# VH-VL binders against f1miw6: the designs that were tried, part 34

Target 1, 251 residues: f1miw6
Amino acid sequence: MPHFAKPLLRNIITRNLFNSIKKKQCLQYLQTLRTLQYDGFTTVYFGETDIPESLVTGEDFSDGYYMPTPTWCVVHAGGSQGWVPWKYRMFLRDELCIKQEDNLFFEFCDVVKKAYGKCAIVVKERRRQDATRPKEGKETEAQAHVPSVVNLTSVTCCPEVAKSYGHKLLTLPSPYNYLNPLDSAWSSLKWFIINNRKEFCLQSVDGVYSYQYILFSDLISKGIERINLSKWRTITTKVRRWENYYLGKLS
Short names: E, the ipSAE of ESMFold2; O, the ipSAE of ESMFold2 at other seeds; V2, 0.75 times the mean of E and O plus 0.25 times the DockQ between their complexes.

## First folded at step 11 (VH-VL; framework fv_izeltabart)

Design r5 (at its last look DockQ between E and O 0.92; V2 from the best seeds 0.79)
Fold by ESMFold2 at other seeds, look of step 13:
Structure r5 (fold): chain C 251 residues (1-251), chain A 121 residues (1-121), chain B 111 residues (1-111)
Amino acid sequence: as target 1 above (251 residues)
Amino acid sequence: EVQLVESGGGLVKPGGSLRLSCAASGYTFTDYYMHWVRQAPGKGLEWVGEIDPSGGSTNYNEKFKSRFTISLDNSKNTLYLQMGSLRAEDTAVYYCARDYDSGDWSGMDVWGQGTTVTVSS
Amino acid sequence: DIVMTQSPDSLAVSLGERATISCKASQSVLYSNKNYMNWYQQKPGQPPKLLIYAASTRESGIPARFSGSGSGTDFTLTISSLEPEDFATYYCQQYYSYPLTFGQGTKLEIK
């Protein structure tokens, strides 16, 4: 008669299986990465971050009069050699322009090939992919092994494109935040923005919001420059300490 | 002249909370990772965690992560350790330290004098 | 966690003589031909002081009588001729893996 206990047990079992799969994926990722590094691949972390305009303006919408604010996406890459010598991209989330950037990953792969030779390109798994609930009528069919693309919000990352340049595309499992040095770089950029936004903003002058993109670009550019080669070497070395921890823990 | 000065230590009962401070001077605070390291009476050194003052990124000894929080106030050049759910085994001298990190190499090259935390009824 | 084991736990040595302190890591701390470990000195009532980083590189202001050697799992701190200010506790520390860990310490005493 009591049916609610069965769904709760299924949720617990599903969570445990999911956690086991993610641990296996993390160990596989780390072993593959170390093999590529031993084989002379340069590690490059490719990713994105969201910067809401409220971070730049300092506006507070917490009193229940909430209005959606636009969010900017910054796409860049780096590693122990610093930022890749590739112009980062900045997109407005309110505008759909993904098709216009279809060649972006091709360009990126060419740039890192010329700069570093063969690369292990690491892309963080997007959390929404793991949170998707099953849909009605979804069928599981046995399929031949087809390389999957990794989609950032603004860029499609195709393993076959990477392979055509001699690179290897790796996906970092999403629960392992410590293993992506870009997260530390993005945190530093956001701290720079908060501490320097007064230099780039005027209070409530005509057209201030419509001119925001130019001020964002200048602020972002300076924030990126503040994260120099020494900083990159530090954060990638700290990620390696986490890699060593997880290799010991998960093996 | 580079200096680190801890404060906020004292006597606290088990289950209590305490916040330690580390005031930094004589260098650019945001250029260096900062650590907390503790030493129980008559025992060796134990790393608690670290923070990047230029971005707020933290790395914890997982042993402490659920009970301890490292934070900072850049306007005061001050590092904090918030400790909760304190236990008798947390009794120690707590040091803050600056990490001179040149990429692959690092070392805690400047230490404060320490502040003593005693957890007892 | 990487366990750093020092030997001996204490050592009594006369002034002007050589002292040798060993440190063994439970896992190699070598990556890309670099050893990720440090040595610290601590006198009673004082914070630790960095002596050696990168296994063998002396910190600025550290006398030449202090030297570090070893690789992988086995490391040695040597004080070639003891002076009165050298009587302290010495700790090795690895930064190859989180958490950062220290050896249990070696107390160096006057004989």
Scores: ipSAE 0.746, ipTM 0.905, lowest interface PAE 0.9, mean pLDDT 83
Fold by ESMFold2, look of step 13:
Structure r5 (fold): chain C 251 residues (1-251), chain A 121 residues (1-121), chain B 111 residues (1-111)
Amino acid sequence: as target 1 above (251 residues)
Amino acid sequence: EVQLVESGGGLVKPGGSLRLSCAASGYTFTDYYMHWVRQAPGKGLEWVGEIDPSGGSTNYNEKFKSRFTISLDNSKNTLYLQMGSLRAEDTAVYYCARDYDSGDWSGMDVWGQGTTVTVSS
Amino acid sequence: DIVMTQSPDSLAVSLGERATISCKASQSVLYSNKNYMNWYQQKPGQPPKLLIYAASTRESGIPARFSGSGSGTDFTLTISSLEPEDFATYYCQQYYSYPLTFGQGTKLEIK
């Protein structure tokens, strides 16, 4: 048995264990979600997307050196009822590294309670940031009730805050991209930006930020409005078709 | 007058590639999901996949995802199917279809005439 | 994948008579009291044509002699009085789950 083969075999074994764990997490997620829906919980997807300024300006930074483009983070929520009646939040990425909004999730839970009653709040698992946590021992040793926190870039999503409003917080396992209708909503927003940016702004990006915020905010607001109730019902129905596929495939 | 017109079919050797086009007219292209559906000679219908022209989101029959790519050009109201690593079993008539989608209900209400792909050495 | 199985594979029926085509799904396509199932007609050398959506709702321009019924796993397309233009192949199709799947088809012929 050569010494050089051991590191490759360990990587293969580690990948197989990770894949098995993620399959079990996905199946558990889907079963829990369906139980909550049966019990009358309204499903609401809470999430974020990054919009680099280069998407708004259309500039190509391949001129012999790479200049970092400022990136904006948009936070919103929706489901089969459309966008939640909650003003989306927009943050510059540098601000998020310095400051995380402490009470945003509390406000969100209050708004969706008033709008829909008890909700199953779905938040996408952060793929790379969650990988920084140790895996080999902690999950096995966890006590029967261990409080946990699910993070977006801009907000801490606390299960106990959701519970205090009668909600249930669910995490969507990161490898299962088809199960989040927000991904389709964000794609539609970015499509709108690409196809309408000339109408709102013709300025190019120079430096870390050189864009008029009011015009950018107008572009985002219009893009979000274009994703209307009918569109939301379509994309959530498409996600349900994937849910049915994975329930059959993984079980 | 709603019309879908496929093109780009033809004879191709195994392992080859081919791009099909579907030109749409007579309606607002970005309002409707678009599908590719194929039918092998003397056989039934097989769904290939769909795309949302207003966002580029795709859903594939996983059978084809490794070899086929659905894309579009909104400026030309045109849908594409890029097919790679073609095999004899990919020989079929390929249809594009518009999805009438009311949120809860859907159905392919407008179809093109189809374009024939033949994979043969 | 949800398998849609039609019966019979072919059917010969006289003009003016009633035709019945069955479609069985390998699992229920019912959600929230709605059936996610369509019927299509295809004549030789032509693309398919949507007849019925939502199991029982007739598409615009489809004659009243076409009707769909059934729920869950068992569905039926009925043509109450056959006309010459009705001789074609008929496909059921589910859109409850990905991938979207069609039945194998039922060829309706003049007896």
Scores: ipSAE 0.753, ipTM 0.907, lowest interface PAE 0.8, mean pLDDT 83
ESMFold2, look of step 11: ipSAE 0.729; ipTM 0.901
ESMFold2 (binder alone), look of step 11: mean pLDDT 92; pTM 0.949
ESMFold2 at other seeds, look of step 11: ipSAE 0.737; ipTM 0.903
ESMFold2 (binder alone), look of step 13: mean pLDDT 92; pTM 0.950

Design r6 (at its last look DockQ between E and O 0.80; V2 from the best seeds 0.72)
Fold by ESMFold2 at other seeds, look of step 11:
Structure r6 (fold): chain C 251 residues (1-251), chain A 124 residues (1-124), chain B 111 residues (1-111)
Amino acid sequence: as target 1 above (251 residues)
Amino acid sequence: EVQLVESGGGLVKPGGSLRLSCAASGYTFTDYYMHWVRQAPGKGLEWVGEIDPSGGSTNYNEKFKSRFTISLDNSKNTLYLQMGSLRAEDTAVYYCARDTYEDSGYDYYGMDVWGQGTTVTVSS
Amino acid sequence: DIVMTQSPDSLAVSLGERATISCKASQSVLYSNKNYMNWYQQKPGQPPKLLIYAASTRESGIPARFSGSGSGTDFTLTISSLEPEDFATYYCQQYYSYPLTFGQGTKLEIK
């Protein structure tokens, strides 16, 4: 038998173990979330989305004159109470790779504490492609070792910061995308942008970036406002139906 | 008057594809979730999925997700069901339906407006 | 998936008499003191019509002779005095969990 057959079998086994871990993590997430909700915690989903500038301008680069389009990151939070009363943040993607705002999560925790009291703050686990598997490695010293922080691309979310305000930080496992109502909110924002970008267009006299930034900020602001309390209640209710599905499937 | 009119049904061979349409009128199309529901001959009702016309978000019955796609065209107030890899078991009347909600807060609970359905027959 | 099981599969009842249709969910559809369960009526050649939502709340325009009751897993549709237009097939449906699921139907026939 070839030696290469054993590495292929090992990769299959580690893939199956990875899937089993994600299922267990999802069940633990759902059970913890429901316990916190029963205990009076307000659920708040904290997250980000990428908006390429081409979505706002409507420019088409498929004609062969390729130009990299800047991508903006929008960071916000919401739940069945609507958007939190916290000013969303906009970052240029390359700016985010260089500098993360460590104080932003602390400020956020303070704002939601004042608005809602104790919160269950849900942050989506960063995505990993299915074609990529963890390196095969040695056994670790601590089986239940928890990473010190949960990271978005733009923000570091520290469990101890959340705890200092009486909050609980939860990580939503990445394969379970139906469990994140922010994904639906971001889709609605992008739909709004596509259908309303002409109404916010301004002519540039001197340069495009200052006028485009004003248009971009105003368009994003209006799109966020359109995702009102009723919309948030709808999308969180739809997510609850998926939560019930997975609780039944994974129990 | 709120109306939903399905079209696009017909006879297809196994493995074939078909796109159903649902033309909506008499209400603001983007305000309500829309559903596809099917009913095989002499059988009960089976939910296929739903879509939010104001953002394109979909929720599918996992049974159909790999073969069926729900989409829409807001400029025409039209909902679509694209069906592929059709099987004899997909033979049914296909209904589009509008979801409804409680006045006190958008809590969608049931399908209050239905089309008359369009018939899909999959036979070799 | 939550399986909705109706009984009986068919029921023959005389005009003016009472009809009772049962629906059992394979798991509870109760959340925050609300039952996520609907009843639909379907006449031959017609699409379904929503009768009752939240287990017991009549939809607008539905006659008072229709009533729903039950909680958790066990639900009942009652028609207190049958009219000729009530002979149809009745479906229960849960909206507690995806996928949305319907009972197999109960055909109400004239005796």
Scores: ipSAE 0.688, ipTM 0.879, lowest interface PAE 1.2, mean pLDDT 82
Fold by ESMFold2, look of step 11:
Structure r6 (fold): chain C 251 residues (1-251), chain A 124 residues (1-124), chain B 111 residues (1-111)
Amino acid sequence: as target 1 above (251 residues)
Amino acid sequence: EVQLVESGGGLVKPGGSLRLSCAASGYTFTDYYMHWVRQAPGKGLEWVGEIDPSGGSTNYNEKFKSRFTISLDNSKNTLYLQMGSLRAEDTAVYYCARDTYEDSGYDYYGMDVWGQGTTVTVSS
Amino acid sequence: DIVMTQSPDSLAVSLGERATISCKASQSVLYSNKNYMNWYQQKPGQPPKLLIYAASTRESGIPARFSGSGSGTDFTLTISSLEPEDFATYYCQQYYSYPLTFGQGTKLEIK
């Protein structure tokens, strides 16, 4: 009775089941999103990106040793109406500064309600950091029916908070990155940083450390500003082409 | 004068690799999505993919995604198509093209500027 | 993938006469009252040239004799009075869904 055949068969089935579940989740997400859009909900994508300090300074740590470097987390939101009129947030991601902010999502829901009315708030499922970690003492069946909280690294997104403002919180399944226009927005921000960082550093002669800090905030703010309404409309139009592709392919 | 000039085509054996270039001039390179489109001899047009020069975001025809990579160098206003694992059916003229930009609204897109193309021949 | 099917594959028309080319999409390319399709012209030895976008809007510099019409799945390109430079192959193309796809082409020849 060979034992190695059993692990191979179980492993194959587990991956195929996982892919089938994610396809069904994607189709449900798209159908729900289109229903909400038809019902007058404004779509808003809420998310985060990491900005390593080395990207801002241009310093190179590729000489073969690892050093801890600070990484900043930028939290913002946008859609076909441009960036939400909400001040983006920036957090230091090291151990001391990585904390969930419960009040931030509450504030966000209030701001978008005042700006747009009822919204379909889309957040990306966190797969690459916490999705595979075991959880002690929880029943698998009970988690499927318990109200869930969608966690970004820096922000807790609660469906009941969204609902209290008349919004709907949607989770985008993790394998479908083409369906999140924020990924394109974040890529544009990082490219702006790479191409403009020297101009924000070279113009400082006085107090080199204090001017560098001020220029960092200006660099990020200018980069976000350069992703204007026209760019947002283009990005969201391209996402809709992927939505149409997946709706046809999965159904 | 807006211009796109492709280069890097040639004869390649099946299984080989080739990198095509598209040099852009006469406009602000980072304002427009860029496309690769191919045309087999005596055949119609086939979209390969696109890239946003202001962020590097790509969208591929999934038919090619495993073998073809679109990239760019903003310092040279140059678009690239890296082609690997080439097959006989990849024999074509490869064009680079720019998306239309319309300031009066969204959803008005089309490839308004094309290069003259570069020919790739995959033959044993 | 959305298949764009053109009719006819080729046609011969005399100078000064009207030509009509049809394009049918395998599914609707209409969203929010906008048709997501374009027409291109390609002369021998040249790259394609954008003629019409959004089904019916002429690109800048395109003569008024070119017009597009139709909606949803059925579209036409009309050239009202053929000039010698109009003999070319014409392609429809949708941008409703990825991948972007082109029709097989319609070759317009002088009779």
Scores: ipSAE 0.709, ipTM 0.887, lowest interface PAE 1.1, mean pLDDT 82
ESMFold2 (binder alone), look of step 11: mean pLDDT 91; pTM 0.940

## First folded at step 13 (VH-VL; framework fv_izeltabart)

Design u1 (at its last look DockQ between E and O 0.90; V2 from the best seeds 0.77)
Fold by ESMFold2 at other seeds, look of step 13:
Structure u1 (fold): chain C 251 residues (1-251), chain A 121 residues (1-121), chain B 111 residues (1-111)
Amino acid sequence: as target 1 above (251 residues)
Amino acid sequence: EVQLVESGGGLVKPGGSLRLSCAASGYTFTDYYMHWVRQAPGKGLEWVGEIDPSGGSTNYNEKFKSRFTISLDNSKNTLYLQMGSLRAEDTAVYYCARDYDYGDWSGMDVWGQGTTVTVSS
Amino acid sequence: DIVMTQSPDSLAVSLGERATISCKASQSVLYSNKNYMNWYQQKPGQPPKLLIYAASTRESGIPARFSGSGSGTDFTLTISSLEPEDFATYYCQQYYSYPLTFGQGTKLEIK
């Protein structure tokens, strides 16, 4: 009997429907972005990355007696003009306590307005579309309702806040990571940390707690400075080559 | 004095694998994107992919992405191309090239002499 | 993928005369008044050599007899007075979109 074939066919059909939805979202994102750029909006990518403490200290936990290591979250933004002139933020990720700074997005929107005028603020999709559970099995709805909320784990990005400053908030669909130049910037930061942590440690002061925080802050600050305007122009032009690829492929 | 030297080419049976190397010297390795480009016998040039040595970010020609991996060893200033599931059409001279990439401008300004990969039974 | 089509496939020209090589892109490679395409020269048994970038800018050390022109989809490489070392295969290449693509090549032969 073809009983064993049905699970594979259902998985293939479900994956194809999901991919079709994500392709449409990507096309809508790219078309909206290009319209905003034509209308004079400056593109700014706003995002975060995780930096585990083991990356900074170089400690190897492979023997398995230490399960969780502290992880720092770095929040910053940039584009073809370089890093925005905004002090990046650094948060300690704690499984028992997560700090959410409501006023950070207000401050960010004000800073980029003063620096660049109206901006297209791009944030990578955090929540999956399939996280919405089908509860409404009625025909009452005239059309499908697909709410999407753009949140970083440390910052809430409200579209209405962006609008109040004349900005537009855009969501980058999660499967299209080539379209986010921050991913390249974060890779360069982590590479800098790995290659420079020993030299920095040789000039650090004594102290268990202060030593760890000072090492992370100073090393991260130097790594961010290493990603200069020239580097930002390169990674944003590489992203544009992917944008052109997807516009051609998905149209 | 900038030099790129490829190695690791040879004869491989279909379905086999091979790792190519590109040793760089005479410049700061981490300042320039690096490419792999191939040329089949009597044919033109085909871009395989690129990598940023200062962060490991890669961009592939999608036709090769499932079978080819570009990587680095910064301590040796060396670029690698790991090739798997090789086919007869992968027979080519493989070049590594340095990209002069300043903002909107790009060009492969230094090339190695190439290494030959032959895929046949 | 952007297809780069060169014309002619081969060309025979006498020393001291002018050679013209055409390259057509399947879609525009122009963005913000900049053309994202290059020209390369390849001699037998040698790797390619960058001649022209940004459609019209000569690479350092390239003789003034080489010039590039055109915009959008239509590009031309001109060699104003051929020298013996100019007999080679020439490739155009776009970097407007991934994947990076090359033309099929134009072989320039001595007549």
Scores: ipSAE 0.735, ipTM 0.903, lowest interface PAE 1.0, mean pLDDT 83
Fold by ESMFold2, look of step 13:
Structure u1 (fold): chain C 251 residues (1-251), chain A 121 residues (1-121), chain B 111 residues (1-111)
Amino acid sequence: as target 1 above (251 residues)
Amino acid sequence: EVQLVESGGGLVKPGGSLRLSCAASGYTFTDYYMHWVRQAPGKGLEWVGEIDPSGGSTNYNEKFKSRFTISLDNSKNTLYLQMGSLRAEDTAVYYCARDYDYGDWSGMDVWGQGTTVTVSS
Amino acid sequence: DIVMTQSPDSLAVSLGERATISCKASQSVLYSNKNYMNWYQQKPGQPPKLLIYAASTRESGIPARFSGSGSGTDFTLTISSLEPEDFATYYCQQYYSYPLTFGQGTKLEIK
């Protein structure tokens, strides 16, 4: 009889090797982070989130058709000191712009140096999923002998730039999302948007008309502001409990 | 005053499902993490998990993560525990509790009276 | 998981006398000179009640006869002069690491 066990066993073996590598990377990340914290580095989490326009407008796809809507990418950073004193950025996300080389990370490193001194800058590892445009990414990397960089979708984070300001750039391994307090901050931002989007419509009286307008950037700004220092301290404290769990589990 | 009231406990067959509720009142629901904690008959306390009502972020005891889901309804100030694939060892009193933040410190300062789940054939 | 082990499992003590309950963590719960553990009291048929947080700080409304001490892995709850309402089960609990874990409990009985 035909047997389907061999392909499944290969997948299991490949996954087990991948998981073993990720466990080692997580342990190394945590040990490095704790060493840097002991050495006086301020931990700062630098990252991005997607805000689909449908989240702001309230439009719903549940009626059976998938319709693409614009997605905005918000880039910000924070830690146990709250949001960094740096104006967050918003970009229109599209699938053709998977790499962006810019000076935004350079500016960020300067701002956090002035605010906190030397920092351990943590960036979430970009998942290496199929269905991206590898040729454009490979050609970009293949045309220069440049050290590996950690990429957000919209921002290139260069270790040499961080080092030039006295910072250390750390990569958080992708399977360990409990270790990224930005994920909780982004969830709180999206919660704020869902629950306040109708209240950000301005009533405008123009004779016979009353107009309602949604101030997209004002809604986002108020949502960011709502995630205050107290909230940041709570979520970073809970991340530390996960750090302690993984240090015990993986050691 | 601050009050937590659990409901939804009962008798369930092994492999079955049950949803517990915790109605909160007397405080701003979204300001505090909420916990589920259980206690088997004659046994000690066991933490199930927690949720942030102001964003839906959850932290589970990994022992339960595959079978239990914590959720909420902010319009009703209500916390839920959805339990699936129930086993005899899940028989317990289930408490909800509020997490009071003391800066770096934390404590479950308000507890409900509990709701009893019995899993037997 | 951090295992919290209490001693003794039960204790019989006369009214007005002193009771001491110990709790030992399988790993240190000390971070930046702060101990991340709490004590709870539970009477039969009632939910737990927070007594002490941060190892030694009494919760609001808790009588001064309750005190907590210790650091790292070894902690003690002391009730300096027992009252009738103090006969209950006592739990230590750590919040240094997930999952949050409780001790097995110490039942304090009159006699």
Scores: ipSAE 0.726, ipTM 0.897, lowest interface PAE 1.0, mean pLDDT 82
ESMFold2 (binder alone), look of step 13: mean pLDDT 92; pTM 0.950

